VHH binders against Dopamine receptor-interacting protein 1 (Dorip1). Designs and how they scored, part 23

Target 1, 310 residues: Dopamine receptor-interacting protein 1 (Dorip1), of Mus musculus (Mouse) (q4kl13)
Amino acid sequence: MKTLFEEIKASIKNNYNQDRSFWRPVLPWGGVFTIKAGRKAVSCTPLYVEIRLKNTCTIDGFLMLLYVILNENESFPRELSLHFGREFVDCFLYLMDTYSFTTVKLLWIWDKMEKQQYKSEVHKASLVIDLFGNEHDNFTKNLENLMSTIQGSYCSNWHCPTRVQEDQQRTISINPPQEIPHGNLIRLAVDELFCSKIELCEERGCGGLREFSQRVFCHGAPPFVVLNMQHWKPEDLAYVPYYLDLSDHKYLLEGATLFNKEEHHYSAAFQIDGHWMHYDGLRNVNLILLNKPPEFLLLSSLVYIRATEK
Key: E = the ipSAE of ESMFold2; O = the ipSAE of OpenDDE; V2 = 0.75 times the mean of E and O plus 0.25 times the DockQ between their complexes.

## First folded at step 8 (VHH)

Design t5 (from a17, 15 letters changed; framework vhh_8fcz_2; at its last look DockQ between E and O 0.37; V2 from the best seeds 0.00; counts 0 for: pae O 5.5 > 2)
Fold by ESMFold2, look of step 8:
Order: structure tokens, then C-alpha cells, then sequence
Structure t5 (fold): chain B 310 residues (1-310), chain A 119 residues (1-119)
């Protein structure tokens, strides 16, 4: 049996009919899972007979991206198993490759999300799980075992009350620079977060210089990184860098998630073998080969993969 | 490939001195703060000292302040720990680490160097 990834790649190569879409839906928005409840003693009647998922676009784009990343390099399933668990990675790939898309979403919800991260209630014998919100709360927040970083800083003033500090970040969020001329704002924001630097100490009355160490990944440089872009405006997104240096590791642009505020809806874009694809779980034709790289006007997150050593 | 190679440990009597060395390669050494940590026999890791990327700022655990000095040479990609007035409580395996590593996230790359202080 061909994997879903192999079928997508085959459709990319067979581009003679000018149909730029994949032949069946992938990860449709929402989902319904029917529970096959067995009857035990009389007291075992289930509270609900199906699970209904709604507002799943807050995880769907990233689930699609994770699938692509796991198939991008033969070593990535092993490396990511260290962070997600071997059973999760194996089950995730199996469910994606058998088109069990509602079950894949339940795998993420139950294995990686805490119950406080989503709303659920029983209505008319259905358990309704509502993932309304944003991609950070429902997906990237759960990547701490992969994305955590730490940076130390040191003030030159011996009398500074906070001479030595550490800053731990559980995920990677970058903010638009406020005191920098226009240009490649994304690269500048990444460098401001990661690079060593010396700045005036912000402690009141100190007057010293604060030296920052280069930021490091707490669990080693991950196979991919996600830059959360929660506070960026469209005018700040004129240029998306194809390459980043993160703590002496090289990373290449793999894809992005996009957010349409009018529809309150997420989609994703990513590349396979140099070909850009667009994914939108709400569309009947939800995986489309693009003629050119996407315009990142509605960027929500950027995804970079670690460059392979030659 | 990050490499940190510790050396300079040995057997010393109480009150003696040693200098530990750490040779670094595989990363941009001058961009990172460096640390010494140690693991006493049968105990967990404890932080010993830290030095800023430029070498302009240092800090020490209370138990070693005044007796140990951390220094670095960015041209040679070396960090050192000069230890004086050694006590039996200083017996441990000593490791260096790049960047800022709190003890829960400490990731030692080398094998460390054994320091034994006994009569």
C-alpha cells in the first residue's frame, strides 16, 4: 500500500492535465467519530455514542505540516519520537496513511492537549469537543519538549539588584521590532531573541550594561521550529526569510500557517520537493499545488526545518 | 558538532590548588556564556560558576566564592576554573557547559574531569 505522502508526490509529478489539486480531501475540518460501545453489566451504558469535533482548524494546518515534516527526511521520525514518543509518531503516521482523519485529531487532543485547553460537553448523546481559539493555545503550546529555549544575561554593575538573570521561553514567539527601520523585520526579530548582545540595563537606577548570551535550545536543536507571529500586522510581512541561523544551527523555510480574520479560519502552506502546496480543511478541494510560492499576507506562524549536514 | 573537553583534575590535599581547563569547538564560542558545574559522589549536579560571553562578568556559588576563579580565552576557545584552598567537600566530577543552563536543563557534553581532595 502507498502512503498518503507517496500519493501526494505522485500527483505533483503527474501535472499534465492542468489540475493542480489532490484527488481526495485530506484532513477535512471538524469530524465525527462513532463509538462502538460494548455492553457490560447494566451499569455500563455509555454517556455518549459519538464524538463530534468542531473548530479544528486551530490544529489541522499543523497536523498536516507535521505529517509532511515526518516524511521529509528518513531520520525525522526517529528524532521526533524522542520528543513526541515512539507510539505517538507511529500511530500518527498510520492514521494519516489510512485516511483516519477524525481519529488523528483525537490522538492529538487526548495525547498532547490538556483538558483545560479545550471545551467539551455532552449534548444529545454526543460528546462535543470544541477547539475554538488559536493555533498557539491548541497546538504550538504543546511543543515545549521540542521548542524550549533559555538565555542568560549579566549586568556589568556589581551593585545591580538583578546582576545575573535567566529567561526561559517554552515556545518561540517573535514580536515586530519597534525601534528598527523598515526591512527584513522577521530576521531582525529572530536575531533580537536569539543572538548575543549588549544593551543598557533596564533596572531602575542601575546604569550598567547588560550582556546577553546566545539563546540555546533546552533539549537540543529540534528537527523543526515554529515561530509564533501572534502580534504581526500585514505591513510587517513584506519579506519572509528562506534561511535562519538559530543558535549555530541552520534552518530552512518549510512552510507557514495562515489566518483569515474575516472567516476566523486557519490554513497552511508548505513545500514538497520544491513544490509549494496550499492546504485548507474547509474547502472541497483542500490540497492544491501552487504555480508559485505563496504570498504570506495573512501569516500566523512560520515553520523551519533543520538543514541536513552535507 | 559541539565538543567540550574538560581536563586538569587530579588528587590534591586539603588547602591545595588545581586549575581545570575546558576546550571548546563546534560552535561560536564568543557568543555564549560558559559555566562550570560539578557532581559530588552520590549527589546531584550543582552549579559552581558562570562567565559572560565577553568575560566581563562572573558569578559563583556561595560555597566556592573567594576560592575559585572562572576565566575564559575567546581566542583559544578555552574556559578555566582556578581552584584554591580546596576542601574535601570540593571532591566531584567537574563539567563545563555552553550557554546558560539551569540545573534542570543542564546538558553536559564532555566526560568531565575528576577532582579528589583527600588527606
Amino acid sequence: as target 1 above (310 residues)
Amino acid sequence: QVQLVESGGGLVQPGGSLRLSCAASGFTFSHYGMNWVRQPPGKGLEWVSTISPSGGSTDYADSVEGRFTIIRDNDKKMVYLQMTSLKTEDTAVYYCAKGWTSLPHFDYEGQGTQVTVSS
Scores: ipSAE 0.462, ipTM 0.808, lowest interface PAE 2.4, mean pLDDT 84
Fold by OpenDDE, look of step 8:
Structure t5 (fold): chain B 310 residues (1-310), chain A 119 residues (1-119)
Amino acid sequence: as target 1 above (310 residues)
Amino acid sequence: QVQLVESGGGLVQPGGSLRLSCAASGFTFSHYGMNWVRQPPGKGLEWVSTISPSGGSTDYADSVEGRFTIIRDNDKKMVYLQMTSLKTEDTAVYYCAKGWTSLPHFDYEGQGTQVTVSS
């Protein structure tokens, strides 16, 4: 039996002019699911929790991206297993291949809820999980350890209460510049984030100069990184870079999550064998070959994978 | 794997000088601050000095300020501690440590170098 990945690849290889549309099981939006709580679940939570999923989410897009990334890069599952556990990664891939997308989504949510004790908050409020506005964080926070970065800083003021600090960045957050110069703004912003710098320690009230070290990944170069682009105005994004230099490694654009303002749901784009695919879990035709970038969609996140060659 | 190798310790009389060296490998040296810490006999680990990645900023414990100088060479991936006016209380095993973390969580993996100040 062909894997989902193999099926997608086979379809692409076939004359893209004939059928550019594919059907795959659609993730349900909204519904009641039962999740078995783990031993470390909140004490007030029953062993089996009925959870009602509400509204749309980026998770389905991210899951598809993750699946494609892991299948295209044979070593990545192993690397990811170091962070998430082998069982998790294997289970994830298995479920995707068995078209148990709903189960994958629920497990991902549950894993996040359990690890971050989100369960207590959700459970106390209602057995309803509203992912609206939190879907990006729900996914990216699970990758926190993988993509975590660290930057040290040192203030020149001897009396600074935080003279020596170590700042951890769990997710790479890129903020738009105040002035939009000509050029690749995303790349410039990334470079600024990772480079060493000297700033006034004014925000801390000491008036000293604070020297920041080069930002580095805590656990070595991750197999992939996710950039949150929600803080960027679409009109300011003239160009999306195909590659990024992060630390000493090159990362290549592999996918993105997109938001449809009109339909109020998220979709994903990803590359397989040099071809771009669009995935929309709310559409009957949920996979299509892209001949051009999707129109009228807002960029939510970018996903870059580590290049094999430095 | 991060490797830190300290050297330069020895026996010296009070008022004497020593220069400690730390050779770093296994990480991008210029990206990290470097520290010297020491463990006196029968005492816990204590911070001695810190230098920023660029070398532009340095910090010292009160007990060694004015007597010790921390320097780094990013090209050679070395950090040094020039010790002058040594005192008996400076007797300790000295370690170099990577990063900005405060005690007791310094990442020192070296064997250290023994400094003994005695008449």
Scores: ipSAE 0.019, ipTM 0.370, lowest interface PAE 5.5, mean pLDDT 78
ESMFold2 (binder alone), look of step 8: mean pLDDT 85; pTM 0.871

## First folded at step 10 (VHH)

Design u1 (framework vhh_7pa5_2; at its last look DockQ between E and O 0.03; V2 from the best seeds 0.00; counts 0 for: pae O 15.6 > 2, placed apart)
Fold by OpenDDE, look of step 10:
Structure u1 (fold): chain B 310 residues (1-310), chain A 118 residues (1-118)
Amino acid sequence: as target 1 above (310 residues)
Amino acid sequence: QVQLVESGGGMVQPGGSLRLSCAASGFTFSHYGMSWVRRAPGKGPEWVSTISPSGGSTDYADSVKGRFTISRDNAKNTLYLQMNSLKPEDTALYYCAKGWTSLPFDYWGQGTQVTVSS
């Protein structure tokens, strides 16, 4: 039986029919999204929509992150092997590929007790990972820049001193709309942020119409987007859109992080090749096949994957 | 209030063509992506096609790729679906939807019936 990584590789190289979806972590919360592998495989560079993690196990998330990084960078296993030992790294990868997540956690915890803090510098330009300290902060800091967007504005008034404005660069945050219209609030919130809009130019008393361009990502459209749902009311999440329009790209819902009130931790839902699964890292049987997408009663995040470009 | 009104449906023979239209109102049409979805008898809703706000990007379900063409006229607040080489399997109620969506009860119109039959 092929490991997950092998399956991914095979799909990338030999996919004649359709791209396949595989699980990947939604970091740092421990959730899961899907990575599509095929001729047009999507990279797993995460985009962070400002999320503050509350009560969850970060170990799963970081282990997943480590797994992803190790498989995406040929040099990283070597680097990590120098620090942890080759046998450890190999074992780690194997266990992850076999979905032995509990064992992996135990292994990691054990290793942590015996070894000092490790900081990965393999992807200095994009991601610095402190696996044993300030994990969340470091992660978010690294991803925040990747979520930077630009938007230009144009005033219709020819005499407006700000007729042509420079692009505004900022990190995106998707929050509930102030006004709750009827409809899909998530979509509306996303649209408000990303879509072009026309509004009255109230600045400096111009009175013209200001057109805001469609928002674009500074570093190109990300392969996936994680929407922070922590600031959303549960009632507002009754409807979760399967598709999002971000800039000029379509994104598909592929996963979610769920909060378990009873156990006070986060779990994840995701699909593999069209089958939905539930992952709970704190359970012995931590991966369960679902017959349908989970009910999103209490969402921590939604994970959308960029659709394949034609 | 968002309103979408589909038209152009009808009965055609296999291999025939139809052009659907959707008149949009109640929102800034040019700011939003638009989609076509369909519901065949006894089946759940199926996403058919999506077009970006500018019209520069389009996407299609595999089942209709190469046969259907989505387009839009932002000046007219109208969405179009050119359906060529129609098959019996294309028989469905076709809905215009605001945004990129395949979920029911989003911003859909009343639908227009397309029947492909010999």
Scores: ipSAE 0.000, ipTM 0.221, lowest interface PAE 15.6, mean pLDDT 67
Fold by ESMFold2, look of step 10:
Structure u1 (fold): chain B 310 residues (1-310), chain A 118 residues (1-118)
Amino acid sequence: as target 1 above (310 residues)
Amino acid sequence: QVQLVESGGGMVQPGGSLRLSCAASGFTFSHYGMSWVRRAPGKGPEWVSTISPSGGSTDYADSVKGRFTISRDNAKNTLYLQMNSLKPEDTALYYCAKGWTSLPFDYWGQGTQVTVSS
């Protein structure tokens, strides 16, 4: 039988109408897992007969993106196993391909999230797990082994009290440029974080020039990166770059997560074989082929994948 | 793929000199600071020296200041360590590293052995 990814690709080729949908739901919002007597308990304390998930949109878009990424390149499951663990990657793919969507969310919650990242309580013999919050707290915060970077800098003034410094970042958070805009603001902000440069030393009273090394990934260039865009305003997003150069590696725009402030709801967009799709777990028809690239006016995160050739 | 290949190690008598080289490939050498790190028998890694991307700034561990000189040739993608007035305590496996010593071994070379003995 075909994998879910193969079915999605087939639906892209078979649909010729505008804004065509995938014929079955993928990762519906929330979920219910019923505990049966013939299987081992999912949790032993307190006792309950089902697990109910709510407000899962804070992880659903990224789970969908992770599934697509793991299928983009034959080597990515093995590479990402170094960061997520082989058992996780194997179970994740199996559960997605068997449409076990509530179970794949439970896999993320129990294997990758800490208990302070979500609320849980037993109500009428149901364990209720509530993922209300934001995508950073519930998903991207758990990617630091993948996203960690470091940059060294060197002051030309021998007498500088902080002559050699290092800056480590656990996520890739870029800030809108504070000066008058002069072009592609996202690329400029990425270059400010990653590229080698020389600038005036900020050490009080130093007056030297500080030379920055190009920033490097602490654990090697990952198969994908996530740019946290929560500080960016819609007017700053006139251009989203289709590629980035990060630490001598080319990364290509794979997708984005979107946040509707009025509904407090996340969705996602991504591309498969050059075709853009929109995912929204709240809709009965929740995976739709778009006739054009999405507008990134409600951007929460950008996701880039490493190009297969340097 | 980052590759760093050290050479120039060997055996020398106390007071002697050696010049280590590190050939770099798989990245834009001139954009990165580089370091030398050493590991003596039974000891953890010890930072030796660091040089900025342009070569304009250098720094050294106190134990080697005045005796060792780090340099680089960005046209040849090569990092150097000139070691003078060698002492028995300089005996170690010397690694070339991309960036700073806090980076994982993926950014280190395989090392070249320096042995200072009579």
Scores: ipSAE 0.389, ipTM 0.774, lowest interface PAE 3.1, mean pLDDT 84
ESMFold2 (binder alone), look of step 10: mean pLDDT 85; pTM 0.854

Design u2 (framework vhh_3k1k_2; at its last look DockQ between E and O 0.01; V2 from the best seeds 0.00; counts 0 for: pae E 19.9 > 2, SAP .719 > .668, placed apart)
Fold by ESMFold2, look of step 10:
Structure u2 (fold): chain B 310 residues (1-310), chain A 118 residues (1-118)
Amino acid sequence: as target 1 above (310 residues)
Amino acid sequence: QVQLVESGGALVQPGGSLRLSCAASGFTFSHYGMRWYRQAPGKEREWVATISPSGGSTDYEDSVKGRFTISRDDARNTVYLQMNSLKPEDTAVYYCAKGWTSLPFDYWGQGTQVTVSS
């Protein structure tokens, strides 16, 4: 009757004063799904009777974040259905709310990933699916329809060989500014990607000025955006903005994914009702209410949600 | 619960100096970085300065660098902003905030008004 989201919110209210773990594991690392083989002829054997998932941390943090995002605003399931498909969103929420966590990972793998994005092998009646890799290859690459942007530009030199250009990006990958200004480095990097600008044309021998229009989302401003932060150093992250103005929309910090290089392991942090939580699928108790914001020292991605225009 | 109380805001002449204080309670002060923000009328709240939990690292917005100094006294659970060479453009309500990162839901004080005018 209660959704998982409602149970998490209730747990926060009962444990606000201290770090508390959520009593039920959420999206445990890996998973096993048992297939009912049925009766088989003596000469016939099934290919496999179970599916085993390994190294799922490359999708688990984002699956958790997607669940939280879908519950942040009553309109987001409808909006995200335009990008993910209504059947996917309905099934995803149902599986999360019924604690069918291996199955929700299989939903992502089979509905959103291409076969070349993961390794699989049948070994002694088990199909083993291995998601070793990184979050981009296994998750954010599949957000291309949601995250696609385009920016047009025009060179003032009438004879420029590439006078009119369009630049389409499929993800939002930002880099620290080359000269290191202090303060709002993330906002500056976002503005460098999105804002209109005028630069010297890069065509050899052209000498004109190239005017870039504002970068826009190909399919409208999405309910959430993901910034790739893997190349950012902790020194560059002294200020993580809680608001971004992005293509004429205001976006609010919802959470982040974190990467521990020594363990080759991803985790996540996110907010519910202003309270930060940490998720780590390898822990026996894997969802913890924090008493302070995370430090973002191992930042992999930042996730922002679209604010209402109020 | 977390409480942050800013004080020290005043009317000062251009070129003057002012020291802001923020008294903190309800949390383990030494575990958190502290920040100052400011908001002029009709403008968005903007970051001014940050100090790490240990006090060993500080950072400043470009327009105040060299003029403002953030510091902390963990024994008194207090963070300070020393503001020198004040300009009319520094006129704003100044807020302290708990946290090394600027998060939308960090705890804020009520603010203290700084006015720089002739």
Scores: ipSAE 0.000, ipTM 0.109, lowest interface PAE 19.9, mean pLDDT 80
Fold by OpenDDE, look of step 10:
Structure u2 (fold): chain B 310 residues (1-310), chain A 118 residues (1-118)
Amino acid sequence: as target 1 above (310 residues)
Amino acid sequence: QVQLVESGGALVQPGGSLRLSCAASGFTFSHYGMRWYRQAPGKEREWVATISPSGGSTDYEDSVKGRFTISRDDARNTVYLQMNSLKPEDTAVYYCAKGWTSLPFDYWGQGTQVTVSS
């Protein structure tokens, strides 16, 4: 079976007079009904791909990425279902595949916001996504709940009031360090958060040394990780790491949302069959093939998927 | 900084024609699709038509298909709505919108009033 990318390439190569339509890979919120590939499609460089939108909303980068990731990774729906609920994932995919975008939106709002259904039995956090509010914050917040971790610590000072702290739960948020060390800032930030460390207990009211254990996920390693990059300076994001190591698991970069400050809209980058693409549904050239993850753009979020254990 | 200014609205008789214009500024016009919306009294704003950035693709609400034509002039940063065979049901304030977004904070103009009445 040909991969999506291979199919697109084949369509370009073998069909000069006709274009082929695909339901892959990108989704504007309520908009895209087809992606066409062929010589007459001019929206993609260097490929010949055209994404058509009908009665569309703006690109929902998060949902788009979610859909793309779910469709391009065979194991991901199953894994995600453990966290978000099987019915949610199945319903989401089904409705999207049937082009029922409005229904998806309504269900997302009414069922998630009002009924707060599709709760995981494994994860205590409820998923509530407000598509009309701050999508970025709401989406990342919900996904970050999957990254709740526990960490123990003890202080060397016997008189420390908080000498022993066990099972301190924290939702993971990876922020840029205050002092920019040399190296990959994202990796450094991740390592700082997850690795065991020794710190002065000054922040906790004493002068002892506090030892922190390795941070461990409360509910096991999540199938994917979304990093909110809103607090990061664009100039510091010249390089995006292809992978992250989190608590003995490797995660691979699979997508990113980008924010155009000048035009005040979101676009998305995603990987298909090892190739990176950038989609902007508002642009004439709305899809381009990239040789690597996008650089020198304002990243809104990074999406990493847990690597499949071979 | 995005600005949209609609014009061309008027009172017309049923069966008449009207051409609306929307002058755009504050963004690279040629890179973006454009849309027309309308809002009748007591009704919600509804989508009417869309044109792609290249102008090669258009889409219309079912009720206006065959009667309305959306077009654009990138040199003038203007999108148009040619309305033929107008009906009383077409009476509304017509709005121009940038791109494909339907977020609550869409970029809209002030609108132009179209009234179809005998």
Scores: ipSAE 0.000, ipTM 0.224, lowest interface PAE 16.1, mean pLDDT 71
ESMFold2 (binder alone), look of step 10: mean pLDDT 83; pTM 0.850

Design u3 (framework vhh_3k1k_2; at its last look DockQ between E and O 0.01; V2 from the best seeds 0.00; counts 0 for: pae E 19.7 > 2, placed apart)
Fold by ESMFold2, look of step 10:
Structure u3 (fold): chain B 310 residues (1-310), chain A 118 residues (1-118)
Amino acid sequence: as target 1 above (310 residues)
Amino acid sequence: QVQLVESGGALVQPGGSLRLSCAASGFTFSHYGMRWYRQAPGKEREWVATISPSGGSTDYEDSVKGRFTISRDDARNTVYLQMNSLKPEDTAVYYCAKGWTSLPHDYWGQGTQVTVSS
């Protein structure tokens, strides 16, 4: 039995029909899960007999990306098991490989989201779970043990009221410059977060110099990182870095999630073996091979994977 | 093997115009943004203009904004720099560069000399 990933890779390598699309849907938007009553449950009326998912595009792109990432390197399932739990990683891969797409979304919702992160109600014997919102609230917020970083700083003025500071971030959010400078704005924003620097102390009346150490990952360099970028304008996105140096590790561009404000809808783009794919759960043909790297005009997040040492 | 061939440089009077061309080969041109740089005598190479892969976004160094226009023709694998209202300080060797984000700019052509003098 071929895995879903093996099927996708085979589709990429097959140029017989010049077919640029994967022939079966993956992670379709939404979903319905039917609950089978057990023998003892037949004598009782359950609160609901099915679960209906709505507005799942806020997790679908990242679930697709996570699947690709887990298959990119033989060590990543084990490494990511330290952060997600082994049972989650094993179940996630099994459900994706058996095309159990509604169930894999329920795995994320129940195992990784807290109940206050989504709306649910019972309507006509269906439990309706509504993931309306944004990718941060529904996905990247739950990556804090993977994405947590810390940066210390020290002011040269021994009398500074805040002489020693630590800045801990639970996700990686980069902001566009308030003025549009020349060059690669994304690299500049990343360097502002991560690189050591010296700047004038902001404490009133201090006058000292504040030295910032390099920002480091609290739990080691993760197999992938997500840059939250929802507030970037299209003109800021002419240049997306192919690689980043984060905490002395090289990271390579794996993909992105995209947001269409008019439709309030997320999609994703990513690469497998240098070939770019586009994923959109609302389309009947929802995974297609692109003939060129995407333009990132509607960028929501960038995803980078840790480069192999080989 | 990446090749970039600049052409169109000449001697012109102040206020004149030139159009530079850069023919590209050895890579899929439509997948990359393109940039122009220049190097004046005794100075470091400096950025002049950038165009996105689609051609939908451009940007310029402040001193050339409004006078220079970058464009691309994907059918001919060529990027252009239209230079109007030329000034003596525009005198330099002009180079084009392939740019996908963060890729090294090690692929320089020989450049094309632009000289603005009376």
Scores: ipSAE 0.000, ipTM 0.118, lowest interface PAE 19.7, mean pLDDT 80
Fold by OpenDDE, look of step 10:
Structure u3 (fold): chain B 310 residues (1-310), chain A 118 residues (1-118)
Amino acid sequence: as target 1 above (310 residues)
Amino acid sequence: QVQLVESGGALVQPGGSLRLSCAASGFTFSHYGMRWYRQAPGKEREWVATISPSGGSTDYEDSVKGRFTISRDDARNTVYLQMNSLKPEDTAVYYCAKGWTSLPHDYWGQGTQVTVSS
């Protein structure tokens, strides 16, 4: 079986008539990004690889992969130099060779920001980069920032001291329900969080009914949703859900990052051309074709991509 | 629970050779790449060499290219660094590391001292 790197390389070299899309984990940082490879998969001329980072915390893994690609393709450094400039590419390679990843990250981010590759104000939060510390936490935090929401509520009890609570901003954390009802737990959890609902008002024991409005994203629907699965029991998760409906948007599961607690690294499950695969960039056999969506192993997060966005 | 134990360091004369070993445990050794680092007195730790899980790919710091060879024996969960044509500049404590990348929580052994002196 070919490795992902080999597949990417082949896609570049063989000049396929179709673009091949690859999910890539950002090892060990827990991120996932998309690589489109092929002669037609041109994100920036003359490069035949389009790389889309979902968040800035994925930079490390991306750069590593880029480094590997550059070394696997003799012409790629030249082509990249045409785009980024020879000095940049040389510096990049040098820094990578010296394992100066932090410096490489800073260089790359600065370059990309300067060129205004990240222009969307909606995703400004994703541009908040924490290059230091716990990669998993940073990754999650940056993504969660995109999932800030507001919700209003009011209590039916006229004398409730917190009768009206408007515009409560919260960062979304989708946790398993306390009581496990029958059905798709993830969906239920999401529905509970985002749907309007009436609950018993627990504030100071007023005993009224509190009505919650529909939760709305502060910055609009994010391009992707991350479910933090740390609070989920593995046994409750027989499979990775295919779809997620969230605030009138349909999300398709395209990948998930898995954290191996024992070995302290990330891997990823992802779809390529409709096939599920498991990838671990630190392993010899780094790509395994799966016959079905993987069961949750040491799942760190699920990444859902809006199905309407191409 | 990852453990790395470096050995083989010694005092050698310039032009001499030395073979370092790193015994690994606490993870599936054959699945992971391995790295060597070194730290000279008063200097920062620097990368020296990397080997892929299969052993099919290796990479070296420029200053050691052609002189050092990294290899591995998966059956023994050991990675090696063959050092030839040693120079005084190679004097350092040598460390073994798991994986391809540096992590904040990199697993290091105690290191092994290599001294090159006439």
Scores: ipSAE 0.000, ipTM 0.207, lowest interface PAE 16.8, mean pLDDT 68
ESMFold2 (binder alone), look of step 10: mean pLDDT 84; pTM 0.857

